# Designs tried in a protein design chat: VH-VL binders against Thioredoxin-like protein AAED1, chloroplastic. Part 34

Target 1, 196 residues: Thioredoxin-like protein AAED1, chloroplastic, of Arabidopsis thaliana (Mouse-ear cress) (q9zuu2)
Amino acid sequence: AITGASSGAGIGKGTADSLDTVKVLDLRGNEIPISDLWKDRKAVVAFARHFGCVLCRKRAAYLAEKKDVMDASGVALVLIGPGSIDQANTFVEQTKFKGEVYADPNHASYEALEFVSGVSVTFTPKAAMKILESYMEGYRQDWKLSFMKDTVERGGWQQGGILVAGPGKDNISYIRKDKEAGDDPPVEEILKACCA
Key: E = the ipSAE of ESMFold2; O = the ipSAE of OpenDDE; V2 = 0.75 times the mean of E and O plus 0.25 times the DockQ between their complexes.

## First folded at step 24 (VH-VL; framework fv_ifinatamab)

Design y1 (from x2 with light chain K30S N52K; at its last look DockQ between E and O 0.08; V2 from the best seeds 0.00; counts 0 for: pae E 14.4 > 2, placed apart)
Fold by ESMFold2, look of step 24:
Structure y1 (fold): chain C 196 residues (1-196), chain A 123 residues (1-123), chain B 106 residues (1-106)
Amino acid sequence: as target 1 above (196 residues)
Amino acid sequence: QVQLVQSGAEVKKPGSSVKVSCKASGYTFTRYYMHWVRQAPGQGLEWMGYINPYSGDTKYNEKFKGRVTITADESTSTAYMELSSLRSEDTAVYYCARDITEFGLLTYYMDVWGQGTLVTVSS
Amino acid sequence: EIVLTQSPATLSLSPGERATLSCRASQSVSYMHWYQQKPGQAPRPLIYDASKRATGIPARFSGSGSGTDFTLTISSLEPEDFAVYYCQQYRSYPLTFGQGTKVEIK
């Protein structure tokens, strides 16, 4: 089932309030209120499981394939990952991701958005097949990032999601919380939320 | 198949050290975290720490306050646990145990255990 | 440090009976692991994330619970099920185990 999608500022107000105190770090280490990422423009914000995750790298690449559509609509593409700025910079260096990248070393955004976590939602037969498919398409897990202490200690079984918000700090029009690893929405659903 | 084989039983005097080995086979050693857990006679299980065999990073139960050192040797697929300044209450069976996940997640679920190594500390 | 309290300490039952083992955490945890240990043997994985059976574990074993209260149930005891059972949390360091529940033959 399709989960978490909503429209209109009033429907998203509770979620926006949960994010009021959340900060993320840019690649230079500056602390940015997360809502500033969509204050002055609409943004598609992907929340990765961690910076070394093969399924998250595949999702990032697929969203980046639609960046020209997003740019034409004035929509920013943003990726947030749990971990350090060094891990975020490594991700950008390895993947050449063309969207904006931010680090959330304390998982504050993940906690505020109540993203799913747990071993049983990470290791499903469906996720295993999607990992194999991703490898066949040329995507690779970064084992160094995957085994880094920050990744492991912050809950390597953490799931992510997709948020579409803005313009305006309170304007959250779409939120999707992944139910398990590799739980990708149809791209049409994201484009309808951001770019229709 | 997947197996963890530990070194043999040891008898030690108070104040000495012990180093227990755990040789892994049947899987890629560096892709799984390794835990150490001990069990005193007639008692429950006590977690001592883990190592990431790929990076060498460790995490220890602070109750041991620097008396425990966990290492790994990739070339022999062997993890080691050394406990120093032994006391009589350190008499226990010491287990190594593999964390279940291959893809760099630490789940704290120990799916494969070694047979255990009895360490007896007596005067 | 999260303390896990298992009850009862000892459960004396006959083969074919239903066993219900409790594990209570000193603070809320998301999930719980369970292990079985027979005398002279290493612990055996049993249940992970509160309710999922480990590989090769028969369907008579089930787990449930959330927050601070977790339960392991053995629907119909077999002779091989008489052992000590431990719960384990992983919400925070250090990892801790309950003190164990011994299931013994009556």
Scores: ipSAE 0.000, ipTM 0.488, lowest interface PAE 14.4, mean pLDDT 82
Fold by OpenDDE, look of step 24:
Structure y1 (fold): chain C 196 residues (1-196), chain A 123 residues (1-123), chain B 106 residues (1-106)
Amino acid sequence: as target 1 above (196 residues)
Amino acid sequence: QVQLVQSGAEVKKPGSSVKVSCKASGYTFTRYYMHWVRQAPGQGLEWMGYINPYSGDTKYNEKFKGRVTITADESTSTAYMELSSLRSEDTAVYYCARDITEFGLLTYYMDVWGQGTLVTVSS
Amino acid sequence: EIVLTQSPATLSLSPGERATLSCRASQSVSYMHWYQQKPGQAPRPLIYDASKRATGIPARFSGSGSGTDFTLTISSLEPEDFAVYYCQQYRSYPLTFGQGTKVEIK
């Protein structure tokens, strides 16, 4: 986990610059510069492995539970997934996620942020246990989404992370890159970064 | 046909240990989790734990933690439940039950049960 | 742990009558499973995920519910349906069962 103050210590200049060229899609298919998501507001941005991922859904849920705190602080809750607009809409329908949802079908943001990808970081004993725990907690993976072509082509190995940024395009105050599936930070850590 | 065949009835003294076996057949043993559930005479069902026969990963009911050990032998397609420090309250029928595992994930739905093994603990 | 309370404890009915069994959870659960157990036999699966019939289970068996309240219904009791029925949750560890409802012949 890279935690940095607003001084940009958490993200390299090169990464910040690369983000300026990254576009994501809203649920209606509009292209949005990713940096605009935190241009004039602070945002907690969760990057999902894919929209069907049970661990991602659990993450979304525990973040959503704190949305009132975020709202009170003027902080937007955002989720970005590496799927299609349809997948994003399906995710919203299934999870009823109350934050903003965007699709990144080209994985441009994931590449820009240099999130980890690999089989070895996805299927670990620890990750397996986290998956089981998620199921025990009532979360479910959407296997149909998990087996979509784009997800399959990526092998489902893409990892995500959490970003706290804004106001200001270059104001990245917090970044945590997942080391493996289920590598969730304590929600208190995120709240401290966004809302303290 | 999918079947779970358990070992025969046991009579044990307090303080001793019992090891019940559950032999699986008719399916790939390592692809399904195995649960253990017990039932005291005239009482309800109590979950004890499960094992992933492939990895050996286990989860136990904390009530039995420290006394129960669940193991699996892939070569014989057999799961085992060992309960130590037996008490009279441990008198029960013990069942193994297969979890309908989907894509390697537990569903916690037990679709096939063994016939049960009566364990009597008496002085 | 999540406590499952089944009601009634005993249900006395005649063949052909409708049976309604309740399972209430102390906390919200995503799904519920039901099992049937006859005397001297192991439990067998009946309903899974609240409303899905297990393989080989007759259509007269149905399940419904969400959250904390779940129901098993037998539309018309057959002689072979007189047994004990258990609900089971998997919201959290440990897995837990209801105490059972005995459906007996009146």
Scores: ipSAE 0.005, ipTM 0.558, lowest interface PAE 10.8, mean pLDDT 88
ESMFold2 (binder alone), look of step 24: mean pLDDT 92; pTM 0.940

Design y2 (from x2 with heavy chain R31Y, light chain N52K; at its last look DockQ between E and O 0.62; V2 from the best seeds 0.00; counts 0 for: pae E 11.9 > 2)
Fold by ESMFold2, look of step 24:
Structure y2 (fold): chain C 196 residues (1-196), chain A 123 residues (1-123), chain B 106 residues (1-106)
Amino acid sequence: as target 1 above (196 residues)
Amino acid sequence: QVQLVQSGAEVKKPGSSVKVSCKASGYTFTYYYMHWVRQAPGQGLEWMGYINPYSGDTKYNEKFKGRVTITADESTSTAYMELSSLRSEDTAVYYCARDITEFGLLTYYMDVWGQGTLVTVSS
Amino acid sequence: EIVLTQSPATLSLSPGERATLSCRASQSVKYMHWYQQKPGQAPRPLIYDASKRATGIPARFSGSGSGTDFTLTISSLEPEDFAVYYCQQYRSYPLTFGQGTKVEIK
């Protein structure tokens, strides 16, 4: 699969149309249209591989370190993960992530955004090296969440990405589809897209 | 270093059962799924099933119609495969094989194999 | 159940020659893995996800293909490469293996 970042006004309109009917769950279990997350404000939306993933936890922490810059620019920080509300709540408790967290148990947003999936892009030497680096920095995989049947049975080979969108439901100004597990963009790229 | 060491060869009578053990060492036993695969003399490989040693969850090849039971004992880092109602066609080498389970996800790719256990079923 | 048919059944070649092994699935599969097995030994991992070499596998081994048609290539056979090669699929249960291709000395 080919993945990459796209930016610029109007380029995201086709992507916004794909999201038109997609809903996610908040931590209380309420369904909300995904575009409501950036309807009235700009948002940086990180799409995790799954809630137990050490690489996703490191990305969440790294983005959260820039929350003050995002707040100063009126930009919300949002994380969406595939899985249940219980898995999302466990993630929040374990990581203390200060942004908003939503669950997409049916992978509807991932399908609509055409994020990469596959064994060969999940189990790469680069991903393994990034896992070791994350462990040296003190991050840990949650093995209970990782071994949950929902994670295993849904393939677990799902990749994520980062979206910058809003204000306005159709206003998607940046999308980056991870090429493989741990494919983080430089944070400066995200900050230029959201907060410049 | 990672090793899977299986129990020794067995000779069984038709209608009986066999339980083959697979002791893991050199890695955290509960972090990796374990498959069982058999190979009849001069034949190819046949997948029997797997277990998640952390949860105890299993999946079996329907060919065996409930004759196979796969279990794991975390305290001894040992997986077991029991095959009941043995017939002569069950004569095979039985392998345990570790799934490369990355991020807790089953990959169906078997990177470490036990040495094999010959089970001979004869009258 | 997905049937994997390997061809040829036997490939008789000399050291230094190129070996091309085929694996055809009865229906489209998502992933294909390859193993090597020598007499009296357990299978050894070789190629995963159609084209990625397992740890420690020399560059002379390569894999390709998608859908129903997959190929394992050994660019220049070494004496240690004479063995039986199996393909294995995942898309649905049960996991299945091909019947094997024996690569033997000519």
Scores: ipSAE 0.000, ipTM 0.489, lowest interface PAE 11.9, mean pLDDT 83
Fold by OpenDDE, look of step 24:
Structure y2 (fold): chain C 196 residues (1-196), chain A 123 residues (1-123), chain B 106 residues (1-106)
Amino acid sequence: as target 1 above (196 residues)
Amino acid sequence: QVQLVQSGAEVKKPGSSVKVSCKASGYTFTYYYMHWVRQAPGQGLEWMGYINPYSGDTKYNEKFKGRVTITADESTSTAYMELSSLRSEDTAVYYCARDITEFGLLTYYMDVWGQGTLVTVSS
Amino acid sequence: EIVLTQSPATLSLSPGERATLSCRASQSVKYMHWYQQKPGQAPRPLIYDASKRATGIPARFSGSGSGTDFTLTISSLEPEDFAVYYCQQYRSYPLTFGQGTKVEIK
C-alpha cells in the first residue's frame, strides 16, 4: 500500500492502481513502466509542466545541485515531462540535466497522480513574479519547445509536482502537487523525504 | 492597453475569397495564440481555428474543409483569416480573439476580442 | 464534436432578480468558460475555468459546475446585464460554444 506525506490531494489506493498501468518513454523511445523507476531504488521524481518551462528548468537546476547528496543516499533523480521524446532530448541538450529524463506525451502519469490543471493555477501574479526572478537568475524559457504543437494540444495549463518513491512500486513516501506554476517546495523538504 | 483592431466590412460575391486582418497592440504579438471565431446574423459563435504567431502553426475547424487559411505577420503584429469559395452561409461577423496563452501554451480562454468584421456574401 | 446545450434559450427577468443559466455538455469537459455579448458588441470574457471571474467582472456573476453540467448565476440583475451569454468548452477539437442564452427585460 502507498504510504507517505502529501502536500495537496491525498494519496490513495486508486492512485497506486492507476500508476501501475502508466508507462513513460526514455530518451530512446522505450516504454518504461513508471513504477519501475523506483522499483529497486528510491527516486526523486520531478514532474514538469513542459520541457520549455523556465520555472521547470529552475526546479530541475536546484534539484540537480543536490544530486551528490541523492547519489550518496542511493537515490535517483528523475524528471518527467509531458512532451515528446524529441522535446525531452532537447531539454537535456539545453539544460545538461544530469538526472534521468522521461517523456509522457499522453499525460498518463499526470492524470494518475491527479495533478491540478487550469488557467487560474498557471498564470498568476505570483507565478509572474517567480518567472521574473528566474530570468534575473539567468534561467530562460525555451519558446520553441513551449510552442510545440504536441505540447499545447495536450493542455499546457497542466501543473506538475514532486514525488519521492521506492524502493518498491507502492512505496510512495512523499508527494507534493503544485498548486500553481512555480510552486516549488524548499529543497530541504525534498532532501528530508528522500535522503534523511 | 491590449487591443485587437480588425479590418473593415466586406461585401463579396459567391465563389470569391475574403481576407480579414487583425492588428494587435499593447502586448508581445508572438507570445499569444490568436483565434478566429465567426457569428452569423442572429446566431451563435463558431470557432474557425487558431495560429501560433511564433511558429506559424495552425489548427482549423474541419467543418470548413480547407477553405480557411490563418496567417500571421510578426513584423506588423497582424493576424489574417482568409476564407475562400464563399457562400451565402458565410455571411457573418468574424472576430479575432487572443488566447490567454500561458508560458507559450494554449489555454483556450479568449480574453481579448477584436471589434469584429462583417462579411456579407451576396449575388 | 462536443455539443454544448444552453438552457433556457431566453430568460425574461426584471432588474434585481436572480438569473440562473445552464450549460450541458454532450461529454465531460475539464474546462468551461463563459462569455457575455451585448447587442452590437463583441463577446467579452466573463467566467473562466468554470468558476473564476474574468478581470473587471462584478461579484454578482458566479460560475459553478463540473463534468457535463455547468451553471452561470447572476445574483441580482443590473440593467447592463441584459445580454446573450455563451458557454465554451475544450476537451477536444473543435472548440465549441453553446447556442447562447438571451437574458432580456421582462
Scores: ipSAE 0.032, ipTM 0.683, lowest interface PAE 5.1, mean pLDDT 89
ESMFold2 (binder alone), look of step 24: mean pLDDT 92; pTM 0.944

Design y3 (from x2 with heavy chain Y33L, light chain K30S; at its last look DockQ between E and O 0.08; V2 from the best seeds 0.00; counts 0 for: pae E 12.1 > 2, placed apart)
Fold by ESMFold2, look of step 24:
Structure y3 (fold): chain C 196 residues (1-196), chain A 123 residues (1-123), chain B 106 residues (1-106)
Amino acid sequence: as target 1 above (196 residues)
Amino acid sequence: QVQLVQSGAEVKKPGSSVKVSCKASGYTFTRYLMHWVRQAPGQGLEWMGYINPYSGDTKYNEKFKGRVTITADESTSTAYMELSSLRSEDTAVYYCARDITEFGLLTYYMDVWGQGTLVTVSS
Amino acid sequence: EIVLTQSPATLSLSPGERATLSCRASQSVSYMHWYQQKPGQAPRPLIYDASNRATGIPARFSGSGSGTDFTLTISSLEPEDFAVYYCQQYRSYPLTFGQGTKVEIK
């Protein structure tokens, strides 16, 4: 598995090519080539572990706090989750996330980007501390979504990452693959990649 | 103290059904998957399926599909496995086992096992 | 379905000896779980995700491997370690176990 943050020069060979055939679903179920999400504009794309994860909900919120900065720079905020469109719609209803949301029920983007998965990267003292901090700040795990068939069948130990790409299908300028649950980059790093 | 306590041994005739219970205590029943695994005498372990007690969703080993039904009763913290159309080769010890989870992160790692229920199928 | 083949079927060893148990998968898997089972008892969790000891498992147990080949090592056998050991994959359904390796007193 590949983990780490990188600038455009640090993108692994074939990353843009590996996404050529990947499609995601919008909230209505339409298939969208993933590269269309940044073809005509730059986008910050967060890949959630799953739609019920408290740590992913906190990350979505902290990125959304910077949406005005992104909008001023012409940058879209996008979230992709590895579940169904029903789970994606539930996430939007529960969190009121202001960015775009897409579903990847086949995990095609996660496989193409080689995001980390495994039990030992999910159960860490840092993740436990971050969950407690998130609860103190008012975020909550959605246990129904966390235990839904799609989440269970696709593995609740899936990790995510953050991608900055576009304009242009092949223009991936930043990618960070989470090493463990709750492995958030400093927001300044993301803003430098997208908006400075 | 986390425990899984299963119902007692059963002797059954071919063609009948058996329903084994697994009562959980000492933890939040709905936050863990419950698996069923069997072991024929002198043989290895064979996964039969699981239930998610929170959602009611099940997953079965296709070998047993059509004959196995796994259910859960949240009010009693009890999971059940029913195996129908019994054959002599279904003679085995049947285990329930919980899947360790944290924060809704499923592992398919069975950390606590019931004591086992011997089901003997004979004429 | 992913088939797990354990080798050897039986290890006959004395206390204090090193035991090496192999588990080979029919397809590449990311990680492997291991369980210990003594006669008349339910299986006991031992190693998760190839190399991490379960709660209460002594340091003489270690796991390693990746892809299709995984190993459980017991560095110095104790009398309580004579048991059957099973590997288990979770890459795909159905979840499958190896057929077991029996570690017995020589």
Scores: ipSAE 0.005, ipTM 0.511, lowest interface PAE 12.1, mean pLDDT 82
Fold by OpenDDE, look of step 24:
Structure y3 (fold): chain C 196 residues (1-196), chain A 123 residues (1-123), chain B 106 residues (1-106)
Amino acid sequence: as target 1 above (196 residues)
Amino acid sequence: QVQLVQSGAEVKKPGSSVKVSCKASGYTFTRYLMHWVRQAPGQGLEWMGYINPYSGDTKYNEKFKGRVTITADESTSTAYMELSSLRSEDTAVYYCARDITEFGLLTYYMDVWGQGTLVTVSS
Amino acid sequence: EIVLTQSPATLSLSPGERATLSCRASQSVSYMHWYQQKPGQAPRPLIYDASNRATGIPARFSGSGSGTDFTLTISSLEPEDFAVYYCQQYRSYPLTFGQGTKVEIK
């Protein structure tokens, strides 16, 4: 199991280079090199498990709550999900996420960043509790999105993480890979990485 | 038919412990949370905690300050609630109640209840 | 904890009359449920998520509300409806119940 890099751990140049070949889709279907997202600016990039994931939505929400701080620091808030453009748009409509949203239907960024995937990292006691907590807090999973073919084929087992990068394509200052579903870092850790 | 059958009435001395059982039948035991709720005579309902029989995860009402322990045995489809350091105020009917935990359709209400177990704490 | 306050404490009515029960939460709740309890019996689910009737519950029972204010209504009381009713929140831990409203025969 790839242990999530602790706060402050950068990624190797090899990983950074691999990201140069990765493209994501904006909500209009334009291909964008992922590294361009932080080429000329600093960005907090949240990688969702999938666009219907309740835990991902909770993460998006608590990041969005700090968008003012990010904006004040010239830091962009970005969310990337492993789904279609339609799924991404649905996510935005449902959550009203104020950051930038991109789709990665090929999971290319997830592979490049070597995010973990597996049943064992999705269904854990801790994850279960986090899911319950999320529901209690009013967050909901979109089951339609969760049952989309791509998500189903991958079993919904894809994990995400959080990246802080830029300015500069190879300037990755923070990466936290989720060990399991709901493995959210304290928001203060992210703020320290992006905005301190 | 879905049923929760609890153990029989208990009479305990102050300072002792009681362990109440709740046997589930008619459904997949590990797909539902099991809550424990008590009711003092003539009083309302008080939530004590729950267990996820699948994961073993528990949540407790902090009011009990660690006196309550909830466990589950998947092999027998039985949940347990143990309350230690019993006081006269712990005299109550104790209920187990099922709650849906299927992550696909989380409805957080107690849809099936045990018949209750009277625990009397007296010197 | 979230405190649920039910009113009135006791409601005395005759069969055929309309019953309106209130539950107020100390803060906004995502899920509010209602239970019925008859003497000597365990509680049973009545309404879940504010407005949905539990399985087997007659149409004369209805629930409404959001945020902090919730209402249980019995459109026309039947003899078997005289019982204690509890609201319960699942917004945060600890889970909490209202103190109950007793619907008794006048």
Scores: ipSAE 0.014, ipTM 0.579, lowest interface PAE 7.7, mean pLDDT 88
ESMFold2 (binder alone), look of step 24: mean pLDDT 92; pTM 0.943

Design y4 (from x2 with heavy chain Y50W; at its last look DockQ between E and O 0.04; V2 from the best seeds 0.00; counts 0 for: pae E 16.9 > 2, placed apart)
Fold by ESMFold2, look of step 24:
Structure y4 (fold): chain C 196 residues (1-196), chain A 123 residues (1-123), chain B 106 residues (1-106)
Amino acid sequence: as target 1 above (196 residues)
Amino acid sequence: QVQLVQSGAEVKKPGSSVKVSCKASGYTFTRYYMHWVRQAPGQGLEWMGWINPYSGDTKYNEKFKGRVTITADESTSTAYMELSSLRSEDTAVYYCARDITEFGLLTYYMDVWGQGTLVTVSS
Amino acid sequence: EIVLTQSPATLSLSPGERATLSCRASQSVKYMHWYQQKPGQAPRPLIYDASNRATGIPARFSGSGSGTDFTLTISSLEPEDFAVYYCQQYRSYPLTFGQGTKVEIK
């Protein structure tokens, strides 16, 4: 049903049902139903590959540059990453990300949304160029997070995506599944989905 | 074409050392970790260690620590594994294998393997 | 270190039969890699992260499992599938492989 990289808007009730029992952790370790993140407000939800990823840190920053536009539209900015709350807190401390951050150590949201995973989509020439660009712009990979046990078990192959949903648990209006590492949509596409 | 080409077979005496080379081509050598794995005749696979060719960082299987040294030469795109104080049980085929992960991420998925180098230690 | 125990040690089967290979870890590893090795050749990547086929691997190969118990299945054996299969964990150092399961022609 839901496709990656170039998925269109207009995702319906079937996708919302797949998230029905999914929970994520806030930075204190409290379990939060994922749909609560957009139950009472619209949210742009970015799903990171992992908390140490340089490409994910760049994506977080470029979304945060548009936080004022999102705030003016009543839209929350949320980031979810696979891993522990310790890894999530380290991410927040290092990046000063202004949105909300949640951890999904069981990868339940990634499985429910059927985000891509795999070595062949992680290591492409396009991803390599994006990583170089990110380093030139001052972003850096966190190697400690990259070698932590949970990241080692996953191997860093998990891809992410972007979801726009709410208000209302079943109101999912946009999903974009990354087809490869660093597969960022134009920010205007996200703003059109959330805020235009 | 991504390719790993290893040095030729070696016959060694106990107590000596061997240095196996692994020349990479078709990709940016410093962007990918390199593993070394050996296989004794009729036996399974045994991981020896890895190197990050960019930083020179290494990690060794503790079984071999103190006897194994893994190095890399960026200018020739070549990784090396040196095993010292050879014993007859070190007789094996030694493989280099590229980790698929770029930019210092380790996935431990070895997608490209060298052809193997037979090292025979006769006691 | 994490010990991987593969069973059975040998599967003797005919072409067209279903092969089921087991890999059990001494502690939870979450995901598992699988490799195929034919005589005189380097190992070939087969399955990564328990269930994902490597590029170019036919659909008859599938993987499943989590925690401590993982399975590689070959739905209908072809002559080229007779080989040794290894599982590999990457949860902790040292990286370890199972001892292998040999799939041979009956």
Scores: ipSAE 0.000, ipTM 0.443, lowest interface PAE 16.9, mean pLDDT 81
Fold by OpenDDE, look of step 24:
Structure y4 (fold): chain C 196 residues (1-196), chain A 123 residues (1-123), chain B 106 residues (1-106)
Amino acid sequence: as target 1 above (196 residues)
Amino acid sequence: QVQLVQSGAEVKKPGSSVKVSCKASGYTFTRYYMHWVRQAPGQGLEWMGWINPYSGDTKYNEKFKGRVTITADESTSTAYMELSSLRSEDTAVYYCARDITEFGLLTYYMDVWGQGTLVTVSS
Amino acid sequence: EIVLTQSPATLSLSPGERATLSCRASQSVKYMHWYQQKPGQAPRPLIYDASNRATGIPARFSGSGSGTDFTLTISSLEPEDFAVYYCQQYRSYPLTFGQGTKVEIK
């Protein structure tokens, strides 16, 4: 069964089915059907705006802090970004993210999941404050990654979300689409979805 | 070419208000935050605040809170800084400066500056 | 607020000499920006995030540092490098600048 969080958006059967055709790239450039990421295991999948995004890095960090809980529950931590393999590798190098990282340079997963995109969802007072908070907490944006062609064209306005799925390709138990930049759910909400 | 062109020098009396304009060109005005920074004669730089021209959201240096108002007009690609209750200590060159904003993310890196506007406050 | 203290206040050097400018923060900051200002002109970006040269900035300019101590270095001064240099932090509001270091001709 596909369920959505009360505070987030859910996905329909059609959307879930569309994921069957979506492929992402691992750090070595291998194409992986996205649904395979949770085919035989449960996974928490974080979708980043782009690999240089300060808010995404903060999200990655607070999820990584709970990786021990996820590991104990047999749950994989996965991050997907809409950049190139090189960008993904750079992200790992810079952040030392301990979860799995995949690139989606074509934004196929973002489109399939119907994540929000637009200037209006990025330039909000709330988003601005979240950005500020991130900076105050020591997180920084990677400028080079931010200026990559694909990021400049699409990534800047693309929003992400969080998915909890598996085991089973159609077993999506949690989906939260970001309404705006910095729209992070409480980590407890994610843990409840994946690891309760 | 990216440019910020500010309004001309002002001479004001104490207690009055001044409004300095900063016209942007060469880029999408609403996609970059705009800072205001001032410099008293022979002194250093002092940050006053920023505005998101798209949303109108602002942040001010608390030192100026209540006296400074930063606004933006998308139709003319112009940012404004208004300072009220002027005092002699407000005599300075006032600069607008673009934040090299990345997709809504502030960097606080001011990559393009206006030419400055001298505001003289004297009785 | 985070206070940035630059030293020295004035640095008198000749063309071709190495210039080392210090910026010390009252609190730890992850990154620092540097700006150059010539007489009668607006500041321009020089270094961002402690060690990255801004667009068009010559290789003789370099930045380093972390925590509370940051340094701007000019390996060999050119005549056009004589100016005032400011560091700027963005760790917390308000954004603050150092008081500046004047690099002048000896």
Scores: ipSAE 0.025, ipTM 0.562, lowest interface PAE 7.0, mean pLDDT 89
ESMFold2 (binder alone), look of step 24: mean pLDDT 91; pTM 0.935

